# Ledger of designs, part 25: VH-VL binders against Sulfurtransferase Alvin_2599 (rhd_2599)

Target 1, 107 residues: Sulfurtransferase Alvin_2599 (rhd_2599), of Allochromatium vinosum (d3rpb9)
Amino acid sequence: MVNEIDSESLSQRLADTEDVLLVDIRTPAEIAQGMIPDALQLPMHLIPIRMSEIPKDRDVVIYCRSGARSYQACAYLMQQGYGRVLNLRGGIIAWARHGLPIVAPEG
Below, E stands for the ipSAE of ESMFold2; O stands for the ipSAE of OpenDDE; V2 stands for 0.75 times the mean of E and O plus 0.25 times the DockQ between their complexes.

## First folded at step 19 (VH-VL; framework fv_acimtamig)

Design w3 (from p2 with light chain A89T; at its last look DockQ between E and O 0.86; V2 from the best seeds 0.66)
Fold by OpenDDE, look of step 19:
Structure w3 (fold): chain C 107 residues (1-107), chain A 120 residues (1-120), chain B 106 residues (1-106)
Amino acid sequence: as target 1 above (107 residues)
Amino acid sequence: QVQLVQSGAEVKKPGESLKVSCKASGYTFTSYYMHWVRQAPGQGLEWMGIINPSGGSTYYAQKFQGRVTMTRDTSTSTVYMELSSLRSEDTAVYYCARDFYGSGSEGDYWGQGTLVTVSS
Amino acid sequence: SYVLTQPSSVSVAPGQTATISCGGHNIGNYYVHWYQQRPGQSPVLVIYYDSDRPSGIPERFSGSNSGNTATLTISGTQAMDEADYYCYTWDSSTYVFGGGTKLTVL
């Protein structure tokens, strides 16, 4: 089973300056509409080749639009030995609904 | 314009190795992932592996693990795919394909394919 | 291993709508891409990330993905659309193509 974290809990952890990596696996078109600040942009279809960018020794929160795709991504990473990955429940939709910050992507 | 030009057709014997090249032009070579896909005669597409822009990371289909090696040469803008211990079942057209992510709405680009025939 | 299932063939009359399915367990939770391959040619990406269309691909090509089925739809099918079509995704440490569907325009 994939572990999950809700938007409020994630926001609190980030505010407490916990060492949490955010990973956005949405499409470029989705990301262009806004992303969670400081998230690593990692397209879902490139996870197998780019997962070396994801640390295994710290908590990693993966998110998509609603939490469905990121759930699968977490499951995959767990099979690859990632024991500290969490799915953002409700995705960026829930994040936005809670009034939490969204920014335009860099570059 | 983007072009992927592959090396010519080859005939191999069982147990030998093949090495197909894919020369890229018309874009920033070091900005795109490259895939290798093969297609046996009259069959479907089969994904073999992917190499990152720098060439420092690869991911191979489990079927080819230990038998396939993908590399790239920045100085010549060329990607290589080597397959060892060839068998008759390796007879196929081999394609290089630039990943579509870097190109966004442009889509991906494929080489013209390289036919490799393995026969005793 | 994860398997994508496509019908071996689909036939459509010119001007009619062709529908090609790609079945996979919970495939709706994955990105599905579609490739067109005409006889003797290299594959061409026609749909990526479920429903996005590359530049140069006619608007009559569209894609959707939900539940256990991804679908490529070709409206107003033309003779030039006759080709093999492959769905593509990844799961469980491998990238996977469907078996391909031969689309015949009658």
Scores: ipSAE 0.385, ipTM 0.825, lowest interface PAE 1.3, mean pLDDT 92
Fold by ESMFold2, look of step 19:
Structure w3 (fold): chain C 107 residues (1-107), chain A 120 residues (1-120), chain B 106 residues (1-106)
Amino acid sequence: as target 1 above (107 residues)
Amino acid sequence: QVQLVQSGAEVKKPGESLKVSCKASGYTFTSYYMHWVRQAPGQGLEWMGIINPSGGSTYYAQKFQGRVTMTRDTSTSTVYMELSSLRSEDTAVYYCARDFYGSGSEGDYWGQGTLVTVSS
Amino acid sequence: SYVLTQPSSVSVAPGQTATISCGGHNIGNYYVHWYQQRPGQSPVLVIYYDSDRPSGIPERFSGSNSGNTATLTISGTQAMDEADYYCYTWDSSTYVFGGGTKLTVL
């Protein structure tokens, strides 16, 4: 079963300066329109070859546009031994609806 | 201009190994992932695996685990795909293809293909 | 690990709209890419990330993906569009191509 976190809870954990890694699995074109601050940019189709960049010993929140694709990514990563991944419920759309920070990509 | 040039056609016997090369030019070799895809006569495309030329990490299709090895040589900008324990079902055209990630709107690029025939 | 189902062939008259389907369980939860392969040639990417076109691909090519079906649409179909078309995705276990669809323009 994929563990999920909503935008309000994630925002609270970040405000409390918890050590949480965010991973944006969207396309470069989607990210160019804005992303959650400090997220690792890791496009979904490269997860199998790039998953070593995701730590297994920290909480990791995976997000996409609506939460649907990131749910599948979390399921895969859990099968690969990533026991601390969480899907951001509602994705960046829900995050934006709560008025939470959206930034331009760093590069 | 981006170019992927593959080694020439080969005829192999069952039990031998196949090694196809793919020489890249016209771009920064280590900045893009490379796939290998094959196509048996009269059939569709079949994905075999992917390599990151930066560092050499790989991910293979389960069907080929234990038989396929993908490597690269950054000094010659060349990727290699080796398939061992060949059988007649491995007769195919083998393609290398540069992944579209990192190319902006350019899409991907494919080699010309290498026909490998496995026959007794 | 799952099968992407495409019709074996699609036939359209010149100038008409061709649609090529790619069926998979919850395929709308993945990104789908489309390749064109003309006889004797290497495949060419025509749609990626469901609906994006690489530079140089005509606007008459478009894609969509929702639910259990991704669709490649070619409007104003021309004789030069006659080719095999493959959908392709990472299905959360492996990369998989559909079986291919032969588009015939008559």
Scores: ipSAE 0.802, ipTM 0.933, lowest interface PAE 1.0, mean pLDDT 94
ESMFold2 (binder alone), look of step 19: mean pLDDT 93; pTM 0.951

Design w4 (from p2 with light chain G28D; at its last look DockQ between E and O 0.92; V2 from the best seeds 0.85)
Fold by ESMFold2, look of step 19:
Structure w4 (fold): chain C 107 residues (1-107), chain A 120 residues (1-120), chain B 106 residues (1-106)
Amino acid sequence: as target 1 above (107 residues)
Amino acid sequence: QVQLVQSGAEVKKPGESLKVSCKASGYTFTSYYMHWVRQAPGQGLEWMGIINPSGGSTYYAQKFQGRVTMTRDTSTSTVYMELSSLRSEDTAVYYCARDFYGSGSEGDYWGQGTLVTVSS
Amino acid sequence: SYVLTQPSSVSVAPGQTATISCGGHNIDNYYVHWYQQRPGQSPVLVIYYDSDRPSGIPERFSGSNSGNTATLTISGTQAMDEADYYCYAWDSSTYVFGGGTKLTVL
């Protein structure tokens, strides 16, 4: 059971300045082509060693290209005690389809 | 130029421990994750664990949990892998490997391997 | 424990295309990486993140990952490509290598 959030709802929460952390688990090459603003760049294959960077006391939205890989990441993190992770339904593709902001990665 | 140089081959008896070193040079040691992978003679590759040299955090394969310990010394740019309670099936070449994340298009880098033979 | 299934061996003639499979349930929900290991040598990363190629790896190496199968493809296979090949992934519980495929160039 992975909790999910759609692009429209996430966009509204960000516009309301809610305390939500975004995590991009895509590859550096994908991120170089654009990412959701302010997302933490955390490649999927490093989640086990880097999961301490993900807070347990905030809502965390995890995304990939289509939502499939980030769904698996959320499932793993929930097993590790991360009760506030949400999968971005449809990933950055759905986000882009809604015309929502995409930015160059921060260095 | 990135280089990973491992300690020399060892012969061990069952019940002993091994400790392999992997000295890194040619890059910022704390900026890249390090894996340990082994290969029994004539067999495939087997992942053992990963260490973040920056803080020393680790994540181990379940098979080795309780027997493996990975550490690092940032002053010498060296990672260590210790495997305790050795058995004959622990005979293998042990590799350190720098993770490909953060390397741009370089990929990863592997040490030369350390043969550890466990025999009575 | 997730298992990545590879054929034990593949034989191709020089100049032909070699295809090495890596099977797993919904493996396209994960990133697959590929290593080449020549006899007596350390492994070399040839494909990572399904289809990315490190600098120095020839363009004739390509990768794909769809459904239950990731595939390493070597077009125009040369004698120097004779090696063992391993797929590798984090499967949302552990890191796993496939059993390896010996590529023979006849």
Scores: ipSAE 0.784, ipTM 0.928, lowest interface PAE 1.2, mean pLDDT 94
Fold by OpenDDE, look of step 19:
Structure w4 (fold): chain C 107 residues (1-107), chain A 120 residues (1-120), chain B 106 residues (1-106)
Amino acid sequence: as target 1 above (107 residues)
Amino acid sequence: QVQLVQSGAEVKKPGESLKVSCKASGYTFTSYYMHWVRQAPGQGLEWMGIINPSGGSTYYAQKFQGRVTMTRDTSTSTVYMELSSLRSEDTAVYYCARDFYGSGSEGDYWGQGTLVTVSS
Amino acid sequence: SYVLTQPSSVSVAPGQTATISCGGHNIDNYYVHWYQQRPGQSPVLVIYYDSDRPSGIPERFSGSNSGNTATLTISGTQAMDEADYYCYAWDSSTYVFGGGTKLTVL
């Protein structure tokens, strides 16, 4: 069972603390259209080889467009010993629908 | 132009090891992940593993865990794949393939393949 | 183990539309890529991230991914399109190729 967090809860959490890492697993083309501020860009298919970039000692929220792909990514990471990963329920779609900030990627 | 040139065909005996090289040119070698994929005669493609741009991290298919080693040499722009404890079932054409991530709309590039025949 | 299922062969007349399926449980939760392999040649990426097309690949190639099936569609099929086609994806465990589909242009 993958743990999930909704957009409003995540927004509040980010406002209260900086101990949460956001991971965007969407394609570069999707990210180019907008991303959640300060999210780590980590393509889904490279998660196995790049998961060392994901800490195990802090909360990590993984998101995609709608929450479906990121759910699977969370499931995989949990099998790899990541006990503090959460899926953003509704993905960036829900995030945007709640009027929460989206920015263009750097670079 | 991007090129991946692999080492020549090899004949091995069971129990031996193979080591295929893949020399890259025409792009920034240290910017792309590299895959290894094999194809037994008349069969489909089988993914073996991936190595990151720096060579410091790899991820292998579980089937090959403990038997496969992927490395890369920045000074020669070459990626290597070593497979030990060979068996007849390892007879295949082995391909290196540059991952499409980082290439944008270019897609990926594949080596010409290296036939390795394992027979007693 | 997760398996991507493709039909062993598909036949199409020149100019007609060829459709190659790639079946997998909840496959739309993963990105699917498609490779073309002509006889005696190395594979070539024709579709990536479900529906994106690399430069140089004809527009007649398109891809979709929904539910339990990813689909490669080749409109206006030409003789040069005769090849083996493989779907490919990371399935939250390992990287998996489909069994491949031989496309014959009649």
Scores: ipSAE 0.866, ipTM 0.945, lowest interface PAE 0.6, mean pLDDT 95
ESMFold2 (binder alone), look of step 19: mean pLDDT 93; pTM 0.946

Design w5 (from u1 with light chain Y88F; at its last read DockQ between E and O 0.92; V2 from the best seeds 0.88)
Fold by ESMFold2, look of step 20:
Structure w5 (fold): chain C 107 residues (1-107), chain A 120 residues (1-120), chain B 106 residues (1-106)
Amino acid sequence: as target 1 above (107 residues)
Amino acid sequence: QVQLVQSGAEVKKPGESLKVSCKASGYTFTSYYMHWVRQAPGQGLEWMGIINPSGGSTYYAQKFQGRVTMTRDTSTSTVYMELSSLRSEDTAVYYCARDFYGSGSEGDYWGQGTLVTVSS
Amino acid sequence: SYVLTQPSSVSVAPGQTATISCGGHNIGNYYVHWYQQRPGQSPVLVIYYDSDRPSGIPERFSGSNSGNTATLTISGTQAMDEADYYCFAWDSQTYVFGGGTKLTVL
């Protein structure tokens, strides 16, 4: 069972604190068209080799375009001992539909 | 130009170890992940593992866990794959391949392959 | 433990469209990449992230991925396209290649 968070709840938590890490698992081409501010860019196919970059001692929200791929990523990370991962329900599409900020990637 | 040049063909006996080198040139060695893939004669491709040359972190296919070790030497821009406790079914061409992540639209690059024959 | 299923061979006439399937449970929830291997050569990436094409790969190569099937499509197939084709993915359990498909251009 994967824990999920909706866009409005995530937005409120970001406004209240900066202890939540966002992880964007989309492709570079998708990210180039916009991303959630300050997200760690970690393409899905590299999760097994890069998972040590994801903290176990903070809440981590994983997102993709619609939430489907990030749901699978969360399930994998939970099996690897990541107890504080959450899937962003509806992905960046839902985030954008709530009128929440989208920025250009750094670099 | 990007090149991956592998060590030459080898003949091994069961129970021995093999170590294949893959020397990279024409790019920043530590900026790209490297895969190892093998192909038994007349068969398909089989993924073995991946290494990050920057810090040396690795992730191995479960089939090879405990027998495979991947390392790198940043001073010579070389990755290595060592496979121990060889058996005849390890006869294959072994490839190194640079991951496409970080290359823009450039895609990937493969070494020429190293034939390793394991015979009794 | 997981398998990506490909047909062992596909034959097309020159100029026709070839389709090569890659079957896997819920593979549409992962990214699929495609490799071409011509006889006696190292593999080359022809499609990555389901549908992206590296520079230098002809536009006649395209890819899609939905549900339980990813597909490599080659339009206007040429004799030089005769090769083995492999799908590749991380499926949340392992990195896996499909069994390969031999494309023959009659």
Scores: ipSAE 0.821, ipTM 0.938, lowest interface PAE 0.9, mean pLDDT 94
Fold by OpenDDE, fold request of step 22:
Structure w5 (fold): chain C 107 residues (1-107), chain A 120 residues (1-120), chain B 106 residues (1-106)
Amino acid sequence: as target 1 above (107 residues)
Amino acid sequence: QVQLVQSGAEVKKPGESLKVSCKASGYTFTSYYMHWVRQAPGQGLEWMGIINPSGGSTYYAQKFQGRVTMTRDTSTSTVYMELSSLRSEDTAVYYCARDFYGSGSEGDYWGQGTLVTVSS
Amino acid sequence: SYVLTQPSSVSVAPGQTATISCGGHNIGNYYVHWYQQRPGQSPVLVIYYDSDRPSGIPERFSGSNSGNTATLTISGTQAMDEADYYCFAWDSQTYVFGGGTKLTVL
């Protein structure tokens, strides 16, 4: 099964300057509406060819809009030997609902 | 204007290899992923593989692993797809298709297709 | 034996709404893309990322994806829309096309 992390826990880890990589697998159009700061943009459909960009030796939190797609992405990556991937429960929707920071992507 | 121009039709015998080229123009060649898709006569589309913008990474369909090789030449803005150990069932129109990622709202682009006939 | 299942054919009269389904287990948890292919031509992307429409594609084309079904909808169908339509997705196993749907405009 896929491990998950909620918004508040993630926020706390980030605030503690913990070594966590965020990966945003949403579409460019979705990302254009706002993203979690410092997240790596990695479209879901390119995960197989870009997963080498995801470290295996640190925690990685993958997120999408609601947590459903990122859950599948985590499952795939786990099968590929990524044992430290986490799904953001509730996705960026939950993140925003908790009033946590969202920024515009770089142009 | 974006264009993908593929090499011409080929006739091959079983056991031989095919190598189709796809010359790109009208955009930054090293910014887009490229797919290869084939279509047997009267059949549907079949995904073969994808190559990243630099050409340093590829991902192939399991069906073709060990038999397909995708490469790209930045100096000529050309992507290549080689398929070895050809069989009659490899007879198809082969397409290169630029992935839509990075294109904004432009979408993707396809080559005109290359018919490869494999027959004894 | 297609992972993504499409109806073999759909028929509509001009002006009617055409609906083409693409079935797959939990396909709503992935992104589905749609290609149009007219006879003797290369495929053309008409919908990507479930519902995004490339520039130049008429607004009558729309897409949705949830649960186990992605759907391509063509409102106000025109004669020029007669073509084969393929859904396409990466589904954690591989990239896969549906079997294709022949849309006939009566």
Scores: ipSAE 0.934, ipTM 0.962, lowest interface PAE 0.5, mean pLDDT 96
ESMFold2, look of step 19: ipSAE 0.820; ipTM 0.937
ESMFold2 (binder alone), look of step 19: mean pLDDT 93; pTM 0.951
OpenDDE, look of step 19: ipSAE 0.879; ipTM 0.950
ESMFold2 (binder alone), look of step 20: mean pLDDT 93; pTM 0.950
OpenDDE, look of step 20: ipSAE 0.868; ipTM 0.947
ESMFold2, fold request of step 22: ipSAE 0.806, 0.807, 0.783; ipTM 0.935, 0.934, 0.929
ESMFold2 (binder alone), fold request of step 22: mean pLDDT 93, 93, 93; pTM 0.949, 0.950, 0.949
OpenDDE, fold request of step 22: ipSAE 0.933, 0.932; ipTM 0.962, 0.962
ESMFold2, last read: ipSAE 0.802, 0.786, 0.797; ipTM 0.934, 0.930, 0.933
ESMFold2 (binder alone), last read: mean pLDDT 93, 93, 93; pTM 0.948, 0.949, 0.947
OpenDDE, last read: ipSAE 0.930, 0.933, 0.934; ipTM 0.961, 0.962, 0.962

## First folded at step 20 (VH-VL; framework fv_acimtamig)

Design x1 (from w5 with heavy chain S57N; at its last look DockQ between E and O 0.89; V2 from the best seeds 0.86)
Fold by ESMFold2, look of step 21:
Structure x1 (fold): chain C 107 residues (1-107), chain A 120 residues (1-120), chain B 106 residues (1-106)
Amino acid sequence: as target 1 above (107 residues)
Amino acid sequence: QVQLVQSGAEVKKPGESLKVSCKASGYTFTSYYMHWVRQAPGQGLEWMGIINPSGGNTYYAQKFQGRVTMTRDTSTSTVYMELSSLRSEDTAVYYCARDFYGSGSEGDYWGQGTLVTVSS
Amino acid sequence: SYVLTQPSSVSVAPGQTATISCGGHNIGNYYVHWYQQRPGQSPVLVIYYDSDRPSGIPERFSGSNSGNTATLTISGTQAMDEADYYCFAWDSQTYVFGGGTKLTVL
């Protein structure tokens, strides 16, 4: 089963300084238009070769534009033993609708 | 300026192994992933696997798991692909290809291909 | 799905629009990339991430991906566009090429 988290809940956990890793699986062109602060940039097509960069001992929130591709990524990672991955419901679109922080890549 | 130069054509017998080299130049070798793809005569492209030259970790197509090994030598900026227990169906042109991620809008780069013929 | 289905051939007249399909279950939830291979040459990337075009690829090449179908579109086709075209994706099962489509311009 793919666990999900909404934008407001994630924002609250970040405000509470919880140990949560964000992973942006979108393309470089999409990320150039803005990303969630501090997210690891890990394009979807490289997940199989780069999944060792994703910790198994922390909560990890995976996001894309709308949540559809990141849902697939979460399902794959769970199959590979990643029990603490969460899909950001509604992706960065929903995050932006809540007025939450969007930054340029590389600060 | 980016170049991928592969080793020359080979003729092999069934049961032998092949090893193709792919020498990279014109870019930071360890910053880009490398794919291996083959193409049998008159057939389409077949993905074989990918290597991260930084650290050397790999991911292989299930079809080749147990027969394929991909390695690299950072001192010579060279990736290698070895395929064991060859069969006639392994006759193909073997390509290395640099992944497009990290290149901005450059796209990808492919080696010239290496024809390997497995003859009885 | 680990099968990407392409038509074996497409024929168009010069100046017309060529459309090459790549069918796969839920392929719209993944990224599709397209390669051109001219006879006797190595493949070259013409579209990546569904619809992005590498610099140096003519703007007559475009791509889309939704539902169960990705599509490569070549508008104003030219004789130099005659080639085999392959879609490619990671679909959470495997990395896979489509079977290829031979584009003939006549």
Scores: ipSAE 0.826, ipTM 0.937, lowest interface PAE 0.8, mean pLDDT 94
Fold by OpenDDE, look of step 21:
Structure x1 (fold): chain C 107 residues (1-107), chain A 120 residues (1-120), chain B 106 residues (1-106)
Amino acid sequence: as target 1 above (107 residues)
Amino acid sequence: QVQLVQSGAEVKKPGESLKVSCKASGYTFTSYYMHWVRQAPGQGLEWMGIINPSGGNTYYAQKFQGRVTMTRDTSTSTVYMELSSLRSEDTAVYYCARDFYGSGSEGDYWGQGTLVTVSS
Amino acid sequence: SYVLTQPSSVSVAPGQTATISCGGHNIGNYYVHWYQQRPGQSPVLVIYYDSDRPSGIPERFSGSNSGNTATLTISGTQAMDEADYYCFAWDSQTYVFGGGTKLTVL
């Protein structure tokens, strides 16, 4: 079963300066509309060949628009030996709905 | 203009190896992933594998694990796909295709294809 | 053993709307891409990330993906649209093409 974290809990962890890596698996077009600050951009379809960029020794939160795609990504990574990945429940939609910060991507 | 130019047609015997080249031009070679896809005569498209921009990492279809090797040469902007222990079923047109990630709205680009015929 | 299922063929009269389906379990949880292949030519990407259209692809091409079905829609179909169409996706295990659909413009 995929572990999940909600927006408020994630925001709190980030505020406490906990070492959490955010991974955005959305499309470039979606990301262009706004992203969660300091998230690593890793398109979903490239996860198999880029998962080495995802650490296994720290918590990793993966998110998409609504949480559905990132859930599948987490499931795959768990099968690949990642035990510290979490899905952002509700995705960036829930994040924005809670009034949490969204920024324009760089470059 | 983006171009992918593949090597010419080949005729092979069962048990031999093929190695198809794909020379890229018109874009930053080290910025894009490259796919290999094949198509048997009268059949559909079949994904074989993907190689990252640096050439340091690959991901192959399970069907070809242990038999396929993808490499790339930055100095010549060329990607290679080698398939060993050839069988008659490996007769197909082999394509290289640049992944669309990184291209914005440009999409992807495909080579012209390389026909490889395997027959005894 | 994830499979993307497409109809083998679809026929449409010129000017009418063609619809090509791509079925897969929970395919809506993945991104689907569509390729067009005219006879004797290399494939061309016509839709990517479910509904995004590459530059140069006519606006009559559109895509959607939800539930268990991704759909390629071609409005105002023209003779030049006659081709084989393939859906494509990473399904959390491997990359996979659909079986392809031959679109005939009557």
Scores: ipSAE 0.875, ipTM 0.948, lowest interface PAE 0.5, mean pLDDT 95
ESMFold2, look of step 20: ipSAE 0.819; ipTM 0.938
ESMFold2 (binder alone), look of step 20: mean pLDDT 93; pTM 0.949
OpenDDE, look of step 20: ipSAE 0.862; ipTM 0.945
ESMFold2 (binder alone), look of step 21: mean pLDDT 93; pTM 0.948

